# VH-VL binders against Protein TIC 22, chloroplastic (TIC22): the designs that were tried, part 5

Target 1, 202 residues: Protein TIC 22, chloroplastic (TIC22), of Pisum sativum (Garden pea) (Lathyrus oleraceus) (q9zst9)
Amino acid sequence: ATLTPNHVAKSLAGTSVYTVSNSDNEFVLMSDAEGAKSIGLLCFRQEDAEAFLAQVRSRKKEFRGGAKVVPITLDQVYMLKVEGIAFRFLPDPVQIKNALELRAANRGSFDGVPVFQSDLLVVKKKNKRYCPVYFSKEDLEYELSKVSRSSKGVGVSQHIMVGSFEDVLKKMELSEKSSGWEDLVFIPPGKKHSQHMQEVIA

## First folded at step 17 (VH-VL)

Design k74 (from k69 with heavy chain L34I)
Fold by OpenDDE, last read:
Structure k74 (fold): chain C 202 residues (1-202), chain A 120 residues (1-120), chain B 107 residues (1-107)
Amino acid sequence: as target 1 above (202 residues)
Amino acid sequence: EVQLVQSGAEVKKPGESLKISCKGSGYSFTDYWIGWVRQMPGKGLDWIGIIYPGDSNTRYSPSFQGQVTMSVDKSITTAYLQWNSLKASDTAMYYCARRGWYFGDYFDYWGQGTLVTVSS
Amino acid sequence: DIQMTQSPSSLSASVGDRVTITCRASQGISNWLAWYQQKPEKAPKSLIYYASQRQSGVPSRFSGSGSGTDFTLTISSLQPEDFATYYCQQYNSYPYTFGQGTKLEIK
């Protein structure tokens, strides 16, 4: 048995992304490159969503007036995905840069939304493992500084693993409950590890 | 530092049983998986399977399911690979390797290998 | 099972050369790909994980790229100690599988 959608959604709780809604509070969907599928654009930065809104307003006059940037949590997004709505994420450029640095690649692209993980931050409680996954490398580094002598630099970076959010989600969806992927807890940007973990574990 | 030290070379005859070992050190043995990889002479790497020392959960390659048995002794941080009845075709180098969780599901540290020779 | 196919099976190069090894998966494996180096009579060594992240201590001349089904290991400037056999391995789905290997020999 694979992880349930509810479990995956729960792991995503608390993280906000931004999109554009119309006056009826409906998501503005775009056609994919092939024009065969409607997708919603989700931004990890509000400013990117604002830019998107501006584009929407310029292209579709019906969205002029009433359209707005709205926050939505990733767990909600995921449930919508389960219901058949496709989404595309626009990652934070800062985190893209961070991801590329970890790959020791000054040039190139990172496909998807970077997420960061470290074995040093795995928590065990009541015979259960919890693996925090961060959308912000800085947040992860901050937490690492509490548990390691190395607070920054190469010493810290060697303990940071990067993946794409999309890959991780797919992996979770295809993984069994005993695989370990059920342990993942996505930490909202700017939120303290301990606080979020307590909320999730409780 | 993380180390995996495997038992010495084995010379056996067909039909004999064998149990080789892999001792982990320098890390929390029960927090990482141990994988086994076969390399026949002059050939590539074959994934045998993985075992989690924490609860002895195992995953075998279908090709090796029923052919070998993985086990662990947590008290001495040692993993084992055993055959009940060796075949000549089992002649190979056998490596143990550490596998992490989550993003680290690859083999990051390897043992030095145990050469198993099965001949009449 | 996911089949991993490396290309070429063998190649000869000189010190200082740029070397590229490819690995193709029979189906999409996202970025769940690792590269290993094995020198003669030695155990494999981890080089790259998640398609493009270098294992700690691995020289910068080694790099990995690709996603989905096609992956590449690149050695920007071949050093004498780099002559070895290289293997890719997918860890997207069980059973995990290795490529057949690429033997890099001195020209």
Scores: ipSAE 0.907, ipTM 0.951, lowest interface PAE 0.5, mean pLDDT 93
Fold by OpenDDE, fold request of step 21:
Structure k74 (fold): chain C 202 residues (1-202), chain A 120 residues (1-120), chain B 107 residues (1-107)
Amino acid sequence: as target 1 above (202 residues)
Amino acid sequence: EVQLVQSGAEVKKPGESLKISCKGSGYSFTDYWIGWVRQMPGKGLDWIGIIYPGDSNTRYSPSFQGQVTMSVDKSITTAYLQWNSLKASDTAMYYCARRGWYFGDYFDYWGQGTLVTVSS
Amino acid sequence: DIQMTQSPSSLSASVGDRVTITCRASQGISNWLAWYQQKPEKAPKSLIYYASQRQSGVPSRFSGSGSGTDFTLTISSLQPEDFATYYCQQYNSYPYTFGQGTKLEIK
């Protein structure tokens, strides 16, 4: 049996993203590249959502009034996805840069939302394993500094793995119980590891 | 330092049973998976399966399901691959390897291999 | 099962050459792709994981690229110790599968 949508959603709890809603409090959707599917844009930075709002207002006069940037948590977003709404994430450029640095890719691109993980930050409670996944490399490094003498640099980077949130999410959706993917907990940017883990594990 | 040390070469006859070993050290044995890979003489790598020493959860390739059995003895941080009845076609090099989690679900450390020769 | 096809099966090159090995998956595997190096009578060694991330200790001349179905291992400047057989492996879905291998020989 694969992970339930509720389980996946729970792992995403607490992380806020930003989107644009219209005067009726409906998400403003955009057409995909092919023009066949409506997609909601979700930004990891509020300022990016505001820029998007400005763009929408400039192009579509019907949104000049009443449209606003609204926060939404990833667990809520995921449930909407389960209901059939497609989303595109706009990642934090800082985290894109961090991801590219870890990959030693000077001129490459990173597709998707970067997430960072380290086996050194695995938490065990009541014989249950929990693995935090971070949207912020800085947050992960901060936690690593607590368990290692080196907080930054090559010595720490060797313990950091990076991938796309989209890939992880897809894996979780297709994973079976006891595969380990059920152990993932996404850490909201800027939130203390211990606090969030406690909230999720409790 | 992470190390996987495998048992020595085996020479067997068809129909005989065999159990080869892979001892892990330098890391928490129960926190990582152990995989097995077959390499027939002069051929490529064949994924046999993986086992999690923490709870003995296993995943077999369909091609090897029922043909071999993976097991572990946590007390001595050792993984095993066994045959109940060897065939000549089982002649190959067998590698154990450590597998991590998530982005690290690849084989990051390998044993030196165990050569199994089955001939009448 | 996901089939992994490497190209070429063998190639000859000289020290200093830029070498490219490709791996194609029969279906999309995102970035769940690893590369291994195997020298004669030795165990495989991990080079690249998650399509483009180098294993610790792997020289910078090794790089991985690609996503989805097409992947590439590149050696920017071939060194004498790089002559070996290379394998790709998908770990997107079980059973995990290897490519048939690419033997890199001295020209």
Scores: ipSAE 0.906, ipTM 0.948, lowest interface PAE 0.5, mean pLDDT 93
Fold by OpenDDE, fold request of step 21:
Structure k74 (fold): chain C 202 residues (1-202), chain A 120 residues (1-120), chain B 107 residues (1-107)
Amino acid sequence: as target 1 above (202 residues)
Amino acid sequence: EVQLVQSGAEVKKPGESLKISCKGSGYSFTDYWIGWVRQMPGKGLDWIGIIYPGDSNTRYSPSFQGQVTMSVDKSITTAYLQWNSLKASDTAMYYCARRGWYFGDYFDYWGQGTLVTVSS
Amino acid sequence: DIQMTQSPSSLSASVGDRVTITCRASQGISNWLAWYQQKPEKAPKSLIYYASQRQSGVPSRFSGSGSGTDFTLTISSLQPEDFATYYCQQYNSYPYTFGQGTKLEIK
C-alpha cells in the first residue's frame, strides 16, 4: 500500500506559502503559455506574492480593489483539488542559489523548490525513524552544527544533499509503506527542528 | 571509514548450494541498505536486489526473484547472498554495496566482489 | 522495467580531451540517476548521484547533467586515471537498472 494523501499532508504541516486572492477569497489565476490551463501561483516568500499582486493590479482593473496576499499552508495546498487549476510553486531565490552552489556542475538553473536533507539529522523516537527535510539550507546547517564539530562551509556541505520538493512529493505518493519515504518530515523555514518534530509527531 | 568486505572466490558445481557474505564496518550497519549486483564475465552490471538490515525488508529484481535469497546477521554486521541450486549461468562476479536514503538511494560504497565459478 | 541506454558503447580519447557520455531512460526518471566508474579487475566507484551531484572525493572535472529521460556525464579534461568503463543507473523505480556501460579507451 502506498502512502495516503493524509499522511503526505501531515508531513507538510506548518509550512506556509503565499498566494493572491480576490475580494471573494478566490485564487487569482494566471494563464499558462498555451492558454489551456489556469495556474495558481504559490510563493515561498511573501514579498514575491506581493510583487505578483502588484503586477496583477497593473494589468487587471478588476483586481485594483479587494485583492490581497494570503497565506496558506502546504498541507492545505496539497489537499486542494480544484478542477481546472494547476498550482505552481515559486521558490525562494536564496534557496535556489544555495541549491546551485551545492550542485556539482549545473549552476545555471534549478527546476523546482529546493529541499535539503542530511543523514546526520535522522531522529529515532519510540523505535520509529524520522528524517527531516528542510526548505532552508541555513536551517539545516544550523542543526548540523549541533551534531557535528565540523566548521561551517565546505566541511558541512559534504553532508548536505539537495533535490526538488516536487521530486520528493512524487516519490512519497508512489512509495510503499516501510520504504522509508513515510519517514520524511518537512521543516518549515525558520522553525526549530525539535519543536516542529514534536508538533508533527504528537 | 566505510568498508564492505566480501568472502573469497568460490568454485562450485551445478546443483550445489552457496552462501557468500558481505561484512560492513565503519558505519551503522542497520541504518543503511545493502544491495547486490551481478557482473557476468566481460559484461555489465545487473541489479539483483536490496535488503535493509534494520528489519530485513527486501526488494528483488524480478529476474532474480526466487533464484537467490538475501539475508543479514546484524550481530556481526554481515549480509548474505544465497543459492539453493547453482547453475552454470550463475558464474559471475558478485558485488555488495551500501545504499543510502532518498537522494542517496544510490550505491555509494562497494565491496571488492566475490567471484563465483560454476562448472561441471 | 525501465531500460537505460548509454551512448556511445565505447570511445577513444586523449589526455586533456573533453568527453561526454549520454544515458537515456525509456521513461521519465526525474533526477534519480547515478553514474559509476569501473576500472579493470576493480569494483565500481560512485561518481554522481541525483543526476548532477558529485560523490564526496570525486574530482571537479566530473559533472552530471540532465533530467527526465536524457542525462549526460562530462569529463572536462581527461586524466590518465579516467580511462575506464562508466555506467549509469536509475533509482526512480524498482527494479533499479543499469545502462550497458561505456568503455573509455586511450586513443
Scores: ipSAE 0.907, ipTM 0.948, lowest interface PAE 0.5, mean pLDDT 93
Fold by ESMFold2, last read:
Structure k74 (fold): chain C 202 residues (1-202), chain A 120 residues (1-120), chain B 107 residues (1-107)
Amino acid sequence: as target 1 above (202 residues)
Amino acid sequence: EVQLVQSGAEVKKPGESLKISCKGSGYSFTDYWIGWVRQMPGKGLDWIGIIYPGDSNTRYSPSFQGQVTMSVDKSITTAYLQWNSLKASDTAMYYCARRGWYFGDYFDYWGQGTLVTVSS
Amino acid sequence: DIQMTQSPSSLSASVGDRVTITCRASQGISNWLAWYQQKPEKAPKSLIYYASQRQSGVPSRFSGSGSGTDFTLTISSLQPEDFATYYCQQYNSYPYTFGQGTKLEIK
């Protein structure tokens, strides 16, 4: 048996993204690049959602007022996506820059939302091993500095792997128990992994 | 320094049993998976399976299920590949390799290989 | 099982040449692909992971590209030490199958 949607959603607990809602608390949707579908925009930075709000007010001023930026957690987003609502992520540009600096053959683009991992950071909790996956490279670097007495930014980065959040989710959905993927945890930006893991691993 | 050191070459007869070893050092043995790969003479690489030393859970390629047994002894940081009754077609080089996590689920460190020759 | 098909099965090239080896998956594997180099009588060595990421210590002349089902390993300026057999491996779904290999020979 593969991992259930509820199991995957649990791995996403605690990470907030930001979108725009109207005065009726409905998500403001936009057309996709093809113009055929309505897509909700989810920003990893609040300031990017505020910029989107400004665009909405400029274009729809006379038809709808009272739009605002609202937070939503990734586990809630995942469950809405499972029920057929389409979303597009707007990643943190700092993390895109971090991702491009780590990739070989950098061509100036990174597809998807970057997440970061290190093989030097495997932690033991409740008789299990975890390799936490971070939305913030800086948070991972902080944790790595505690594992090595002489780690500096450049030396630490040699042990950091980067990939897309979307690829990780797809592989989790294909995975079975006893694969190690059942215990994957995502670490929200700005949160220590020990605090987050304590909250999600009971 | 991560090292995987395998047991020496084996010359066996059909029907005999065999257990070859792979000793890991330079890392936390129970933090990573161990995989086994077969390479028949002049041929490519066949993924046999993986074992997690933390709980001994295994996953075999369908073509190897029931043909070999993987095991670990974490007290001496050693993984094993075992046959109950060797066949001439088992003649090959056998590698162990370390498998990382998630983006690192490929084989990042390899043992030197154990040549198994099965002939009368 | 996901089948991995490499092309060509062998090729001959000269030092300094640009060499391209392809790997095709029988179904979508996102970016979960690794490339290995194996010299005669030696264990394989990891070159590329996650389709395009160079392993630490691997020369910059090696690069990987592609996503989904079609992947490419490129050696931009072939060196004498690059004559070897190259394997791709998918790690999207168990079993993590290998391609059949591409033997790169001196011409």
Scores: ipSAE 0.805, ipTM 0.903, lowest interface PAE 0.7, mean pLDDT 86

Design k74 (from k69 with heavy chain L34I)
Fold by ESMFold2, fold request of step 21:
Structure k74 (fold): chain C 202 residues (1-202), chain A 120 residues (1-120), chain B 107 residues (1-107)
Amino acid sequence: as target 1 above (202 residues)
Amino acid sequence: EVQLVQSGAEVKKPGESLKISCKGSGYSFTDYWIGWVRQMPGKGLDWIGIIYPGDSNTRYSPSFQGQVTMSVDKSITTAYLQWNSLKASDTAMYYCARRGWYFGDYFDYWGQGTLVTVSS
Amino acid sequence: DIQMTQSPSSLSASVGDRVTITCRASQGISNWLAWYQQKPEKAPKSLIYYASQRQSGVPSRFSGSGSGTDFTLTISSLQPEDFATYYCQQYNSYPYTFGQGTKLEIK
């Protein structure tokens, strides 16, 4: 059988995003790029959610007294998405820039939330092997610099693959046990893989 | 650096068994999957399946399920593809290839191929 | 199984030409698409992964584009060593099927 939604959500533990809620703890919605539907905005940076809050307050009086930025974990977001709730991510601009620099053919935009991986970073824990997937290119580069290749230390980025978080989630949903995808671990920004994996791997 | 060296060409008769090998070197053998691909004479590429040397877990294409067996021997960094009873239609070039993780689930390094000829 | 259909099946071109090869998937595969080059009597070589990323050591004249069901391999200025058969492969869902190939010949 394919991986359950709860299994996929578990891989997302420990990573928070930020949104704006009203005084009734309801998400403040915006129109999507098409203008056809309302969606919640989920920011990877708190400062971007604060900017959104300020915009909301300047346009609508009813939000001045009760609207606030709130954190929500990606595993909770995933479970809400499974239930049909619509969201849009606002990625960290630094990571978008990192993703564009790694792409050869398309420098105009990056669709989705970038995540980073290297097949040179495979770690063993509890007799299983993991290839951690990072939200921060810099965190991955730090871990790669520990590989003893001093003649190539400056070139660690050439071993980094980038792709969309959304693509990874979709493929996890299609994957079965014993594929390697059942053990995928996302590393939150600012965490070492060893610390995070100690916290989330049973 | 990374190398996948396959066993030599085989000439067999229908009904015979066969086991061909693929030896990996220049990388951590248990950190990568090994895939097998068939190419019939003058034809394209057929994905047979993959095996993970770390735990010997396998995935086969439905077209090959029950027709071949993939296995590994980690102690000599070698993967195997095996038939219990060859058919003339098994005549083909067989490649092993290395497969990474997630974004790297494609085949980045290939063996030189093993030609298997099955005829009476 | 996801069927991968390449077009054209073969083509002839001259050194310096811009060449485009397409690959269509029978269902959505996001960006899980690789391109390979195979010369006669040789194993395939990886060119492009994740639809658009060049493999290390692949010349910049090779590029990949597309997403979902429609993908394109482009060679911006054809070189003599580029005459080969090209295959796409989806790696969205097992089995990771290949296209039937596109043979690129010298004109």
Scores: ipSAE 0.802, ipTM 0.902, lowest interface PAE 0.7, mean pLDDT 86
Fold by ESMFold2, last read:
Structure k74 (fold): chain C 202 residues (1-202), chain A 120 residues (1-120), chain B 107 residues (1-107)
Amino acid sequence: as target 1 above (202 residues)
Amino acid sequence: EVQLVQSGAEVKKPGESLKISCKGSGYSFTDYWIGWVRQMPGKGLDWIGIIYPGDSNTRYSPSFQGQVTMSVDKSITTAYLQWNSLKASDTAMYYCARRGWYFGDYFDYWGQGTLVTVSS
Amino acid sequence: DIQMTQSPSSLSASVGDRVTITCRASQGISNWLAWYQQKPEKAPKSLIYYASQRQSGVPSRFSGSGSGTDFTLTISSLQPEDFATYYCQQYNSYPYTFGQGTKLEIK
């Protein structure tokens, strides 16, 4: 059997994004479509959610009262998506730039939310091996520099792969247990893999 | 430097058993999967399966399930492909290859190949 | 199983030419595609992964593009060492499958 939505959501634990809610703690959803489909904007940076808040406030009649920026965890976002609520991510522009530089395509576009990994960073915990997937290239580079210093390695970015968060989620949904994908762990920005994995693997 | 060194060519008769080897070096053997790929004479590449040396977990292509056995001995960083009863149609070049994680789930390093010839 | 179909099966070209090889998947595979080069009597060598990313040490004249079902390997200016057989491989789902190969020959 393929991995359940709850299993995929668990891999996303601890990572927050930011959106705008109304005074009733309901997400501000917008849709230009004539249908009932609503779209929520989820920002990886709080600063970008504040800009969205300013836009929402210019249309205050739709939301009655004080809108505010609130955090929401990606595991909860994933479960809401399974329920049919549409979201659009606004990635951290620094990470978009990092992704384009790794592809040597600085002026192109990167489709989706970039995530980063290195096969040189495989960690053992509770007799299992994990290859953590990062939202922040800088956090991964930091971890690699600790390993490469001991080995006198060349520039750490040469060992970093980048791809789309959305591709990873879709492949997890298609994957079975014992594939290695069941143990995938996303590392939140600003967090060490050892600390995060201690909290989520336990 | 990553290296996969395979055992030498084999000439066998139908019905005989065979075990060929693939020794990995220059990397953490238990951090990567090992895949096996068949290439029949003058033909393309067929995926046989993969094995994870960390726990010996395997996945076979349906075409090879029950036809071969993959195994590892991590104490000597060696993977094996084994037949209990060879057929003439098993005549092919057999490659081992290293597979990484997630975005790296392709085959980045390959062994030199082991030619297996099965004829009477 | 996902079938991978390459076109053309073979082609002839001269040093300096731009060459394009295509690979079509029978189902969507997102970006989970690799390209390999194989010379006679040699093991395959990785060129491209994740549809468009060059493997370390691969010359910049090699590039990959496409997503979903249609993928392209481009060699922008052929060199003598580029005459070989090229294979695509999907790694979206098991079983992993390869294209039948494209043999690139000297004119």
Scores: ipSAE 0.798, ipTM 0.899, lowest interface PAE 0.8, mean pLDDT 86

Design k75 (from k69 with heavy chain Y102F)
Fold by OpenDDE, look of step 19:
Structure k75 (fold): chain C 202 residues (1-202), chain A 120 residues (1-120), chain B 107 residues (1-107)
Amino acid sequence: as target 1 above (202 residues)
Amino acid sequence: EVQLVQSGAEVKKPGESLKISCKGSGYSFTDYWLGWVRQMPGKGLDWIGIIYPGDSNTRYSPSFQGQVTMSVDKSITTAYLQWNSLKASDTAMYYCARRGWFFGDYFDYWGQGTLVTVSS
Amino acid sequence: DIQMTQSPSSLSASVGDRVTITCRASQGISNWLAWYQQKPEKAPKSLIYYASQRQSGVPSRFSGSGSGTDFTLTISSLQPEDFATYYCQQYNSYPYTFGQGTKLEIK
């Protein structure tokens, strides 16, 4: 048996993203390049959502009044499976930069939302393993500095793994309950690790 | 330093049983999955399966399901691969390897291998 | 099962050459791909994970690229010690599967 949607959603709890809604509190959707699918844009930064709102207002007169930026949690988004709507995440460009630096690849682009993980940041409680995954490299590094005396420089970076949020979600959906992927916990940007983990473990 | 040390080469006859070992050190043995890989002479790598020493949960390749058994002894941080009845076709090098987590869900550290030769 | 097909099966190159090995998956595996190096009579060594991330201690001349179904391992400037067989492995779905290998011989 694979991980349930509820379990995956729970791992996403506490992380907020931003989108644009109309006066009826409905998602403002964009058409894909092929015009076949409607796309909902979710931004990790409020400022990006504001920019999107401005674009929407400029292009669509019907949204000049009543459209607004609204926060929504990732768990809510994940559970909101609307037929015919695909959601796309707009990542924080700072984290894209961080991801590219870690990969040391001459890649000019990172596909998806970067998430960061280190095996050094594992919490064990009541015979359960919890592995934090961070949306912010800086947050991860801050936590690493607490567990390692040599937390500054190239030495710390070697313990950081980076991947895409989208890949992680897909993998979780394909993974069985006993595979270890159930132990993954996403840490919201700017939140203290200890506080969030307490909330998740409780 | 993470190390996986495997038992020595084995020479067996068809029908005999065999149990080879892989001892882990330099890391928390119960906190990482351990896998086995077969390499027949002059051939590529075959994924046998993985075992989690913490609870002995296992995943086998369908090709190896029922053909081999993975087990662990946590007290001595050792994993085992065993056959109840060897076949000539089991002749191969067998590697144990540590599996990481999530993005690191690949084999990051390998044992030196155990050569198993089955001949009449 | 997901089949991994490497190309070429073997190649010869000179020191200093740029070498490229490809790996194709029978279905989409996102970035869940690893590359290994195996020297004669030695155990495999991890090189690349998650398609493009280098394992600690791996020289910068090794790089991985690709996503979905098509992946590439590149050695920017071949060194004498790079003589080996290279394997790709998907870890998207069980059972995890390896490519058939690419034997790299140095001229």
Scores: ipSAE 0.887, ipTM 0.940, lowest interface PAE 0.5, mean pLDDT 93
Fold by ESMFold2, look of step 17:
Structure k75 (fold): chain C 202 residues (1-202), chain A 120 residues (1-120), chain B 107 residues (1-107)
Amino acid sequence: as target 1 above (202 residues)
Amino acid sequence: EVQLVQSGAEVKKPGESLKISCKGSGYSFTDYWLGWVRQMPGKGLDWIGIIYPGDSNTRYSPSFQGQVTMSVDKSITTAYLQWNSLKASDTAMYYCARRGWFFGDYFDYWGQGTLVTVSS
Amino acid sequence: DIQMTQSPSSLSASVGDRVTITCRASQGISNWLAWYQQKPEKAPKSLIYYASQRQSGVPSRFSGSGSGTDFTLTISSLQPEDFATYYCQQYNSYPYTFGQGTKLEIK
């Protein structure tokens, strides 16, 4: 038995992204000229969603007074994806830059939403083990500096791995119970892992 | 630094039992999965399975299920691979290797290997 | 089980050459691929993880690329110590299968 969608969604609890809704509280969808497909845009930064809102208002009269930026949590987004709704993420550009700096191959782009991990950081709470995966490299670096004195003042980034959020989700969906992947928890930007674990795990 | 030190070479006859060991040091033994890999003489690498020393949870490759038993003694940071009845076809080099987490789910550190020879 | 097929099975090259080894998966594995180097009678050594990321201490002449089903390991300027057998391994789904190996020999 693979991990349930509810389990995967729970690993995403507490992380918000931003999108634009219309006056009917429906997500404003993107269409491209080549596909004419409707895809929701989900921004990791609120200011990017605000910029998208401004573009929508300037081009379409029906959105001028009623459209707004709204938050949606990643666990809710995941459940909508399971129901077949298509979304596209707009990552934080700082985290894209961080991801490119960590890569072994110097290509000019990073595919997907970067997430950051160190296997030096394992959190034990209530006799359970959780392995945090971060949306912010800076937050992970901070936590690594607290784990031991040997991490202080040393090249903390050499302990950090980076990859695609989308790859991690797909791997979790393929993973069975008792594979270790059930212990993965995503840490929202700007949160300390201890605070997040307490409010999520309770 | 991470070290995996395996027990010495073994020469056995078909039908005999065998238990080989892999002692981990330089890292938190109970926080990482440990895997076993077989290499037949002159051949490539075969994934046998993995064990989590923290709770002894195991996952075997289907072709090895029921053929070997993996176990750990976390008090001495040691993992074991065990046969109840060896076959000549079990002649191979056996490696233990540490498995990291998520992006690191590959084998980052390897033991030196234990050569097992099974012949009449 | 996901079959991993390496090409070529053996290759002759000279010091200084650029060498490319390929690995093909029987189904999509995203970026969950590792490369290992094994010298005779020694344990494998990890080189590349997550398709393209160098392991700590691996020289920059080693690089990995590809995604999905087609992956390559490139050695940009072959050194004497690089003559070995190279294996890919998928870690997308259990069992984490290996390719059959590519033996890199001196010309």
Scores: ipSAE 0.731, ipTM 0.860, lowest interface PAE 1.1, mean pLDDT 85

